# Ledger of designs, part 1: VH-VL binders against Increased recombination centers protein 19 (IRC19)

Every score and structure here is a prediction.

Target 1, 188 residues: Increased recombination centers protein 19 (IRC19), of Kluyveromyces lactis (q6cq02)
Amino acid sequence: MVLIKSRKSIVTATNVCINSSSKFYLTEEQVQSLGDKEFLTASYRRFLRMRQFISKRQMVKESYTTYLRYKFKIEDFELKRSKLLSVSGMSAMDFRSSVQKSLCFLIKAFSISDAYSKDMIDDSHKCKKIIKNLLTVDYHRNRIINRSSNMYQYYRKDFTFFTDGQNIGLKQFEENLMRLNECLGTRL
Structure headers, positions and changes below count from the first letter of each chain, unless a header shows other numbers; antibody chains are not in Kabat numbers.
F, E and O stand for the ipSAE by ESMFold2-Fast, ESMFold2 and OpenDDE, each averaged over both directions (binder to target, target to binder). V2 = 0.75 x the mean of E and O + 0.25 x the DockQ between their complexes.
[cut] stands for letters that were removed.
Atom coordinates printed by the task and the answers are left out, and those that the model quotes come from them; centres of patches stay.

## First folded at step 4 (VH-VL)

Design s01 (from x2 with heavy chain A33R; framework fv_disitamab)
Fold by ESMFold2-Fast, scan of step 4:
Structure s01 (fold): chain C 188 residues (1-188), chain A 121 residues (1-121), chain B 105 residues (1-105)
Amino acid sequence: as target 1 above (188 residues)
Amino acid sequence: EVQLVQSGAEVKKPGATVKISCKVSGGTFSSYRIHWVQQAPGKGLEWMGRIIPIFGTAYYNQKFKDKATITADKSTDTAYMELSSLRSEDTAVYFCARGYYDSSGYYFDYWGQGTLVTVSS
Amino acid sequence: DIQMTQSPSSVSASVGDRVTITCKASQGISSWVAWYQQKPGKAPKLLIYAASSLQSGVPSRFSGSGSGTDFTLTISSLQPEDFATYYCQQYDSYTFGGGTKVEIK
């Protein structure tokens, strides 16, 4: 959890400090009251605004945009979860709560303040490493799999791609990320 | 265990640019601020600036903001300081140091060995 | 800008002497003061942080005190390896004192 003492979003030469009242967070009204399409649109816009903090490198920004598009427009999260964890039934986490927690995870990864303790900075660093590793793995996955617009369909149509011995490391990463999602209530 | 190792001494002509490296080992590079300090021959210590390696954001002492550029490469656990338009007054030993947070700022718990930059006229 | 005034600029001392170095800030800086030891040709070494906290591995003969604007570093019984230049630093905005050279008599 990112706690900000400033009443404004601040980007300085030393750090990014994002206020809880800023345009980067979802309001309680938005989480509770918006229709599903409006909620997804509001959420997508917040994730997209975070792109400016991910990296100055164009390749990393492109990877982030590609992954974000997959998460919001293509992913069948419950199917992917059931296959990776070998479980039946749906996630216990409310959809809106999981999206909000995912946004908070991303903000924590890229919102660093000189007022933060060493432990808070270390936590932020770990979150950032997870996001960067996620984007790196996604880039290599898309390179290995045919570069068609349907590159993520293997979760739905050809899950055996992951169980093939050639892709065992990729499968292990995806399983570990999904276990992290279960522990944190996120949808990374 | 934590060690900051700087690049070797440099001799430059006036108007040249120099880039000094500071490689961090034995600790978590990205989680700490890396500071740069100038020490002119026979003089005291003067703070130049710092960088947050995980974000890549640098902050400068106003005296040095047009002279120094501080960067970091997380993949190699290395911070850099580049000095442009070198003058004889830039002749000094340059130290990198790791900042440890204490409630309002950073004290420097580990230091690099220093890099002597000589600007010959 | 916070100015740190360190005194004396130099002190001549013998092994076993008690040495006291003072540092005065131009404005209140709470306890945000560190002390560093620098030997000729070497990098500075952290001795004290938060005005009075001894860094791990630093001998107990070193102690720091003070708050607000007036700070003191004390070496209770000077050893041969303690002949060096000492610097105070406020770390709210990173201004160093001018240094105190502790030299042999």
Scores: ipSAE 0.000, ipTM 0.431, lowest interface PAE 19.8, mean pLDDT 78

Design s02 (from x2 with heavy chain A33K; framework fv_disitamab)
Fold by ESMFold2-Fast, scan of step 4:
Structure s02 (fold): chain C 188 residues (1-188), chain A 121 residues (1-121), chain B 105 residues (1-105)
Amino acid sequence: as target 1 above (188 residues)
Amino acid sequence: EVQLVQSGAEVKKPGATVKISCKVSGGTFSSYKIHWVQQAPGKGLEWMGRIIPIFGTAYYNQKFKDKATITADKSTDTAYMELSSLRSEDTAVYFCARGYYDSSGYYFDYWGQGTLVTVSS
Amino acid sequence: DIQMTQSPSSVSASVGDRVTITCKASQGISSWVAWYQQKPGKAPKLLIYAASSLQSGVPSRFSGSGSGTDFTLTISSLQPEDFATYYCQQYDSYTFGGGTKVEIK
């Protein structure tokens, strides 16, 4: 069996290193044996705990919480995927695997230490930039539709929103992110 | 059914450049790192570097940073390694291998068959 | 970088013998160790990953153990096709052991 792990659980002014045995990771037992509802609840709690490492700014923490709630409670991932990529059929990636890979991506983005190789630090930096860009785009999308709790409904009802010239940049970002999800097996 | 297929053996003169290919078939290219490993005649394995094709980013063992250039072409599922300013010490079999892109380092689950590069006068 | 010290450098054994190869890391690497088999003129083949997990398709006579700094590969009953050189690898930053050549009598 392959173990998913990080180096150390150390929080400093300049870095965070999250131990694989820490409360921030799902255990192999949890990934393999929990019921679907219990798995989602455990996953949501881990994602929520990461909020402390995303930013010290309250506004960014709130944007993260809003995005997280959307992902777990509102998003129809397969519908969004089919609309953005213009494909039929469901993704091949197992749901639990994709959620776990998404959490590992997030932890990798915000977990660095002096013990990491330069390769691992460079990977972490790129993951962090992707997450920061995602949250920035989500903030501006919320702003465009007056910070409505219904902001994501236009993915289901009016997909022409992205064909409007003023929104082409948002469409391109969302398509690129979905293509990244296809490559990595994540659900960012 | 994943297979990594490398280009054929090369014989080069000192000072020349050689470019070796590694084509991935039967599996995914984008979710994996492609690594390059050198094996000098009668010697062990030495890691040279890797590329993450989806980001286009290469990272090198410092020993090989000025010798090797690793690139990838996502449209053909092919990784490349170019060796410049060849010397007799570069005579070796060069292997490509894949490791999964994940939150930790990963083992090499599939390997190419190897490419012998001989540098001779 | 992390050094991997592998021993012995070579061993001669008969069919049916138990062969043990050891690998020591210069730093703690948890279970981030893989073992590869390389036959003359061929590419390495993955045998063991995560120190003790057997790769699919690999015979059960191969086993791995260890954590931290000390790791072992064991072949419980050597077969003629097991003539090869074996390498350990830590995959945190990708260094290999020096290799162990197993010669079958």
Scores: ipSAE 0.000, ipTM 0.474, lowest interface PAE 15.2, mean pLDDT 77

Design s03 (from x2 with heavy chain A33T; framework fv_disitamab)
Fold by ESMFold2-Fast, scan of step 4:
Structure s03 (fold): chain C 188 residues (1-188), chain A 121 residues (1-121), chain B 105 residues (1-105)
Amino acid sequence: as target 1 above (188 residues)
Amino acid sequence: EVQLVQSGAEVKKPGATVKISCKVSGGTFSSYTIHWVQQAPGKGLEWMGRIIPIFGTAYYNQKFKDKATITADKSTDTAYMELSSLRSEDTAVYFCARGYYDSSGYYFDYWGQGTLVTVSS
Amino acid sequence: DIQMTQSPSSVSASVGDRVTITCKASQGISSWVAWYQQKPGKAPKLLIYAASSLQSGVPSRFSGSGSGTDFTLTISSLQPEDFATYYCQQYDSYTFGGGTKVEIK
């Protein structure tokens, strides 16, 4: 059931869904002409705009913000990928394209319309479930470890080994997510 | 009010490529499919293909699969159709239209004003 | 491919007349039929969808009927602004009828 429709969003009893995606994408001209720092800054702002649609619950919004900051400020994606997949080559997907595909993934997850076909609705729901699961896992990791400078350290360049106490279930989730990234061309 | 606004008329030589735009406003671009329809001078309507903007997935009428390329730019709420290797037979008015899903497929609730493409030498 | 055979190709009528246009599908398409009005130099305008549902803002003199393979668009009392070409469309696989031109008698 839809409570409120607007140019930007559709509000239901349980969710806020994107009604228009245009303001969340970079133009092809911007993708080609922006320098790396400017591209990442513009992309970060678009991802941050998604926060309002992730959940009505403050804890989930905070988990999203924490994860987003990790992705843009701390993560060495290629190093993390090489360690999780046990490969030495670089990702096949251009990094600007993968960032855009990741943003598209989130927009698909939180967009809904009564004009959508069943296949479009099903795909949107799958994307949403993946994002919700990702944020839930990250929330529990933050809770257990009580977020510190060490939280993501086992993927850093200055680490040559993993700690003995590493949670195997969390690592398996990260491996599965990275395999999904390979298939979709994303950087979730 | 929903409005689809197309780019202006084009005159091209045989063998050229043309790219037509369709900007959607007053509604939700990513909530609907965008379809392209050809109308040759004095003739009827022929469906060319559609795109699902949110997924970037395009589907084509077999007749047009080697002629047309349909794309979407989600950042500007604009769909595009590119016609390659233009011939005199491609001279037509090209319409974009918004598809509304009903049971098996899409009917077209709003239409662009049309773009005349003339191929002459 | 599903073929849509529309008849007549042309009809001459006067204001106030009842005009009936028919469309026949080469195979069963349930009620997946829309009707469009096109004036010279203009884009088509949706009149009817799902064979019989009137689009919002379209005058009640327009009505659609039919199911399966035989469909009809009716204009109960023709107005001056109704002189145009009308197209049926099946939307299972998107083929249009050949069009019917409604001309002044």
Scores: ipSAE 0.000, ipTM 0.470, lowest interface PAE 15.9, mean pLDDT 79

Design s04 (from x2 with heavy chain A33Y; framework fv_disitamab)
Fold by ESMFold2-Fast, scan of step 4:
Structure s04 (fold): chain C 188 residues (1-188), chain A 121 residues (1-121), chain B 105 residues (1-105)
Amino acid sequence: as target 1 above (188 residues)
Amino acid sequence: EVQLVQSGAEVKKPGATVKISCKVSGGTFSSYYIHWVQQAPGKGLEWMGRIIPIFGTAYYNQKFKDKATITADKSTDTAYMELSSLRSEDTAVYFCARGYYDSSGYYFDYWGQGTLVTVSS
Amino acid sequence: DIQMTQSPSSVSASVGDRVTITCKASQGISSWVAWYQQKPGKAPKLLIYAASSLQSGVPSRFSGSGSGTDFTLTISSLQPEDFATYYCQQYDSYTFGGGTKVEIK
């Protein structure tokens, strides 16, 4: 059911979806011509712009912003990957390509509504479910480890949280997400 | 500068299999759909199917579901379409095209140059 | 299945003429219509999307209109390079019209 439809968004009882996504993509020209720092800054701003479509709930929007900050400013992706997959090699996908694919994944998750074709809806639902599950797990993880902490300590050299059996569900989720990242070329 | 470059023309015997490639370059993301379109000699355009490389999931026009297999290799940014049990009726130019999202569906903003498949008797 | 009925199948025209091509969907498709130009031996080229939006780089003499089931492509003043076959497409489930060949009079 569609409650409100506009060029930028479709509002339903349960979701806000992007009706037109062209304004939220990085253009091919931007991807090819921007320097690395400019590319990362532009990407970060585009991810932040997506915040409005993630959820109407303020707590979920805040969790999204916290996770995004972690990914761009704190995460050592290759260290996290090596620990979760027990591998010594670097990821095959370059950093720029993986950031682009992650943004496209997010846009696809929120760019379709119940009014559209079934195969497009099914595709969007898979992306959306992954993003919502990721944010839910991240919220619970932050609550467990340091209550209101905004610091992600999980993958420091001295941190052993996932090396014992006390939180096997979180470790399994992280491993599955990293395996998905390997298949898709993303950095979710 | 997005380009879709297809493999060259093929001549095959009836009953053979052919695999056509479509290499995407110029910063195109793996999250864009790649569609395949058939054009028989002197005829119009007919949609065959599409794939989203990000999931590897292919969708088919019911008419082509037993004839065509669409796949993608993300490591090379290449989509493939394989045609099996070739008959003279399969002689056609095959195009790949990139789907660009517009609220409800995908229009085709960039096209490959086409690959002629001739099934000889 | 959504059928796209395109008319006429061919039209003979002179440079400077106004050419109108029509496309009728068998059911409502909102504005989910694109128009493509194809020259002999070449791939189709996108002209119009969302029924009326002009693709960048396409001359302003091309325009599209319509919504629901009835759509039109108009060339306001035909140029020599416009002699080609034109196709409409609905992109809810991807069916093409039969094509309209615009040929010299």
Scores: ipSAE 0.000, ipTM 0.451, lowest interface PAE 17.0, mean pLDDT 77

Design s05 (from x2 with heavy chain S31D; framework fv_disitamab)
Fold by ESMFold2-Fast, scan of step 4:
Structure s05 (fold): chain C 188 residues (1-188), chain A 121 residues (1-121), chain B 105 residues (1-105)
Amino acid sequence: as target 1 above (188 residues)
Amino acid sequence: EVQLVQSGAEVKKPGATVKISCKVSGGTFSDYAIHWVQQAPGKGLEWMGRIIPIFGTAYYNQKFKDKATITADKSTDTAYMELSSLRSEDTAVYFCARGYYDSSGYYFDYWGQGTLVTVSS
Amino acid sequence: DIQMTQSPSSVSASVGDRVTITCKASQGISSWVAWYQQKPGKAPKLLIYAASSLQSGVPSRFSGSGSGTDFTLTISSLQPEDFATYYCQQYDSYTFGGGTKVEIK
């Protein structure tokens, strides 16, 4: 059910969908002409604009912001990739193309397709589930890393893959996400 | 209660390799990042890198990427930093520190006592 | 990437004095600033995190303020045990200020 419709978004009982994506994409000219620092800054701003569509819940929005900063400021993607996939070569993905494909993935998760086909809607929902799962895993990983954010000791025990000396679930998630990145050309 | 205990002082010849340990006790090793900081004699603090034990992944300051190798052994709650091809400019006190994650990155809530590495001929 | 400019490099003060140390970041870092105290031959000790949050066990005479690019550490009434070198740190990418030595006048 459509609850609110505007030129840039449609709100339903379960979703917020972007009806116009023009301001969320970098143009091909910008992708080619910007220097590396300017490209990263422009891309970061576009990812940040998506914060409002990730969730209405403040905690989820904060998790998104934390993950975004990790990706842009901290992560060594190629090193992480080589370790998770046990490969020695660099990814085949062009860096700028990978960043743009990641942005497109995020926009697709929160957009209604022009075709309005069941397949396109299903695809959007799958992308959204991946983003939500990614943020949930990152949120709990940050909680285990930062003890002051753990209000109760039993909280970690409710998530069995976050136990001392046990990381099978976390490692499996990281590997699966990296294999998805290989298939899609993204850097999620 | 939480303590970071580093290995003792080292005196090395130019070209040698040194490996410094940092044992964490009184807390959960895997819940925290371990960072390394260099302080040259009479100088300030400079971040070298960190390791997140649950991922086994190390991150480096570009200045130290070809000099330092940071590793961790979760079974002994110990982080290590190895310095290769030592030169006199590497003479410094090296600190390990526990990183506490806040939004964008880590501040350092507990520090090791420091390990003096002297490189002389 | 981010440069932290700390001033002054040294200050001579007497017990009971108010001491103010400043740090300027070359770009906006929100409140991602920590302050450390280091005594000769010892490891640094955390005083302040998130620009203004006092670490447990640290005396209330220490306070931090600022956001964006300009940050300040204040010691309201200097005590004998406070003669030390103080460092600011931005923890977005882990750059330290040059340090401020607080020494006896």
Scores: ipSAE 0.000, ipTM 0.444, lowest interface PAE 18.1, mean pLDDT 77

Design s06 (from x2 with heavy chain S31Y; framework fv_disitamab)
Fold by ESMFold2-Fast, scan of step 4:
Structure s06 (fold): chain C 188 residues (1-188), chain A 121 residues (1-121), chain B 105 residues (1-105)
Amino acid sequence: as target 1 above (188 residues)
Amino acid sequence: EVQLVQSGAEVKKPGATVKISCKVSGGTFSYYAIHWVQQAPGKGLEWMGRIIPIFGTAYYNQKFKDKATITADKSTDTAYMELSSLRSEDTAVYFCARGYYDSSGYYFDYWGQGTLVTVSS
Amino acid sequence: DIQMTQSPSSVSASVGDRVTITCKASQGISSWVAWYQQKPGKAPKLLIYAASSLQSGVPSRFSGSGSGTDFTLTISSLQPEDFATYYCQQYDSYTFGGGTKVEIK
């Protein structure tokens, strides 16, 4: 894993990147000015660039790529959210802001900044643990679903959540992650 | 309904330590930011720090970094703030508040009733 | 360190009056401003968030406006229960204004 060294870039406690330019995230100007297709493509590429910092282990890198594909090309986030939290109505955070905060969460997890206090550095390490745990859970989920395959299970309108004792822990993990998304404004 | 219930008023002597609790009920404790705010008698509000229980790491206002210690116990849905080396200047009402995320940070949607700490000799 | 300068520090008003409270940030904070009402001996209560969004359960006579550095809270027709101290807050790094006490004339 390679940590990103950033002298003036800082990720706030609420996962907002404070910088006017970076190859690993979109500037506020770009977030507001890009068309929907361009925004999604630019964001996806930046998430892919983060792959190199996630882990040295090939299986973790592959799980990251599989999960990223699921998030951008397959997931219906609002449907998944409504099912996991048993709520109606859309999330409070707009789509573009939540995508950018998720990218900034990754940058915070895998970067060192001269602007970070000790508490911010400790928080960064907690973010890293969350990402690594997420990918470990996703790896095991893919193994269970298809044995040796690395394909992700996704939520659809016809999908029934795991209610059996054997899979209740997976549902709890996904509920907890969605609650964290609500707290941080992310889409992990 | 979400409620934040704080521990009762305390009277302490200079040099003492006090620990204030904030029990959260009716919501998901671990995934919300819990903030602490000081209000000196007849004065305004001053932010002290915050903790998100799932992270366990507290962030502090520089003014309070050597005075306050903020912690959380997820098993009891309770946040704590400990004040050390109390002086008469620490006499104040201390509020806990739940942060709701919006764009750049947290606004405070629910508040505890406040805990009066009086430091006198 | 973002300073929030709130004015006036106090205002004497009568029931039915329009009350306007202003808050100025020392640097740009977009719309990251909340307004709170505090009655004597009580905890603050959220009125407005995101500069202009009314919190659920708060009467429509309360409104907020502004962006960047200048923000305003307006009470269109003051009611007896509105006599309180009001605080603005920027929530990028959590500083409060000095408060405005709305007192009976």
Scores: ipSAE 0.006, ipTM 0.538, lowest interface PAE 10.8, mean pLDDT 79

Design s07 (from x2 with heavy chain S31E A33R; framework fv_disitamab)
Fold by ESMFold2-Fast, scan of step 4:
Structure s07 (fold): chain C 188 residues (1-188), chain A 121 residues (1-121), chain B 105 residues (1-105)
Amino acid sequence: as target 1 above (188 residues)
Amino acid sequence: EVQLVQSGAEVKKPGATVKISCKVSGGTFSEYRIHWVQQAPGKGLEWMGRIIPIFGTAYYNQKFKDKATITADKSTDTAYMELSSLRSEDTAVYFCARGYYDSSGYYFDYWGQGTLVTVSS
Amino acid sequence: DIQMTQSPSSVSASVGDRVTITCKASQGISSWVAWYQQKPGKAPKLLIYAASSLQSGVPSRFSGSGSGTDFTLTISSLQPEDFATYYCQQYDSYTFGGGTKVEIK
């Protein structure tokens, strides 16, 4: 059965199809022409619209919203990147391009159609697993950190990574995700 | 804007190994699939395999499984194909091509210029 | 193993002619078909994807149609630069048709 049908998307029990002309995408004109504040606002709205496709589970939707808020309002991406990769200097990737690529990654993860080739379906499933793992890890990280006074400590300038082997898995996950960001030009 | 540039022509003796490069400029190398296609002299196109740089995984046409090894170096946005135990039948032009992800699936939107490999004794 | 049977293998045509090339899949492949143009000594160029979608920058005289197992590429009014070899491809598991050489009469 078709569950939801609109110009923006077609949602069935098994499939979600998001059209390229839909309001989930930023146009090239918008990416090029908008001021920085307007670009961030337009991007944030589009990421937020994706919440409906992430999961039917309320907890996962809440985790997505929390992570999105962190990315847009709190994160110092370049500082986090430099500390996780132990590099100096800023990412070579254009900021607007990286935000757009991140949105496209998310749409790829959650948009599927009967018109898609097997290769595209397989790629979509792998991207979806990455996003679900990301949200699961972020949920557990927030639970651990919320028991202490310092949420999101890794974005601070005087940041010290996990010591004595504690939470080494979280550090490894964040390093791997940042390496993925380097390869894809994204800001996941 | 997007361009795939392949290494130059190679002449090899039977039994040798050859490694062909395909450098991608413009666009996101790791997000796309890089495919390799063989075209023997005067013949048609035959798919050899692909790599998914984001996952580091290569997939092969069974015909080429023991002949070709496909790899990628994400730091240089370069894909490679190595052909081993060369025979005269391997004489061909080898193309790399980018598989573009959109709502209709992966099609080959940009191609490299081709690399001629000649195997002669 | 999905076989793509392309016909004809060659066609002689004049400028202004309508040229039709067909491609048959050995099993249903939805619309997962692309068409490529290759000129001598050059790499193939994408013309059509998803059976009927025209690639940006490709002249409107090129069109594709079909679904399931039977697919067609049409050039409505052949131009001098269109003399080339054309290939269909299914991109579920990446097999090409045998090619059709469009040559001058």
Scores: ipSAE 0.000, ipTM 0.479, lowest interface PAE 15.2, mean pLDDT 78

Design s08 (from x2 with heavy chain S30R; framework fv_disitamab)
Fold by ESMFold2-Fast, scan of step 4:
Structure s08 (fold): chain C 188 residues (1-188), chain A 121 residues (1-121), chain B 105 residues (1-105)
Amino acid sequence: as target 1 above (188 residues)
Amino acid sequence: EVQLVQSGAEVKKPGATVKISCKVSGGTFRSYAIHWVQQAPGKGLEWMGRIIPIFGTAYYNQKFKDKATITADKSTDTAYMELSSLRSEDTAVYFCARGYYDSSGYYFDYWGQGTLVTVSS
Amino acid sequence: DIQMTQSPSSVSASVGDRVTITCKASQGISSWVAWYQQKPGKAPKLLIYAASSLQSGVPSRFSGSGSGTDFTLTISSLQPEDFATYYCQQYDSYTFGGGTKVEIK
């Protein structure tokens, strides 16, 4: 049964289908014409709108919001990338493109269409699993480091979080996620 | 510098199987999807399928789903395409290409040199 | 399936000419179009992606335009090395146009 039907999105009891012209996507004009601050604000609001599809559980929604704030306000992506991949030099992907691709990845994870082939649906499910694992790992990480002012300092030069034997699994996850980012042009 | 190097030309009899390799150098194999494209003699390009090494799952054009099997070996940075039950109409140049994701799908920024497969009696 | 209809199938041109190649999609594909150049016996080379973005290392005489269903590749001043076959591609579900051969006049 269709719960909500519009030109921009279709939400049913079991499925969410988000159209490319919907309020969940950035427009071509927004990607090309907005100033950097305005682009980041518009992007952040789109990611925040997706919170409703991530989970009904408040704890998961809070983890999602915490991770978004980290990505937009705290993360030094190039430093994190260089440390995880053991490479020098900057990513070739421009910032706006990577943010847009990350939003599209998130929408793909939670949008299922009747037009999708079985392979496309399977890919969507894998994307959803990646996002859910990401949020679970982030929740666990923040629990370990007590969600203090130091919560995302583990990529600093003097921080030894990844040299602690207890965090080897976290390091492997982060490395695999960064390799996925390189493959897809995202900044998950 | 990114380079995709394919295995050499093959001549096969009808009913045979052939396996083509595509080795990726420049440290990009794990960072990109690998696609396969067929070009019959004197004709245009046709997409066959892709593999995303991090997902491990191959995706196929319906036309080729029963003909081609696409695999990847992360340890050797090599993608493979196996063609089964070869027929004369499978005679073509087969290209591998690196896929770069943009919004809806992949465009192909680097290509292998191509592998000619000739099926003759 | 999305069909890409490319025209013309061939064009005869001289060095210095402006060459225009068009590609029409059977349904809306936003800007998800790439253009490739293929010389005889060689692999295709990416020229344009996202309908209008020039690939690094490609000469500025190449440009792309269009959105929705109608797309165009333009070579502003044809050079000797530009005689080749050109293909458009939609990358929502990966279909190619039939190609346009740019030949010496």
Scores: ipSAE 0.000, ipTM 0.483, lowest interface PAE 14.3, mean pLDDT 78

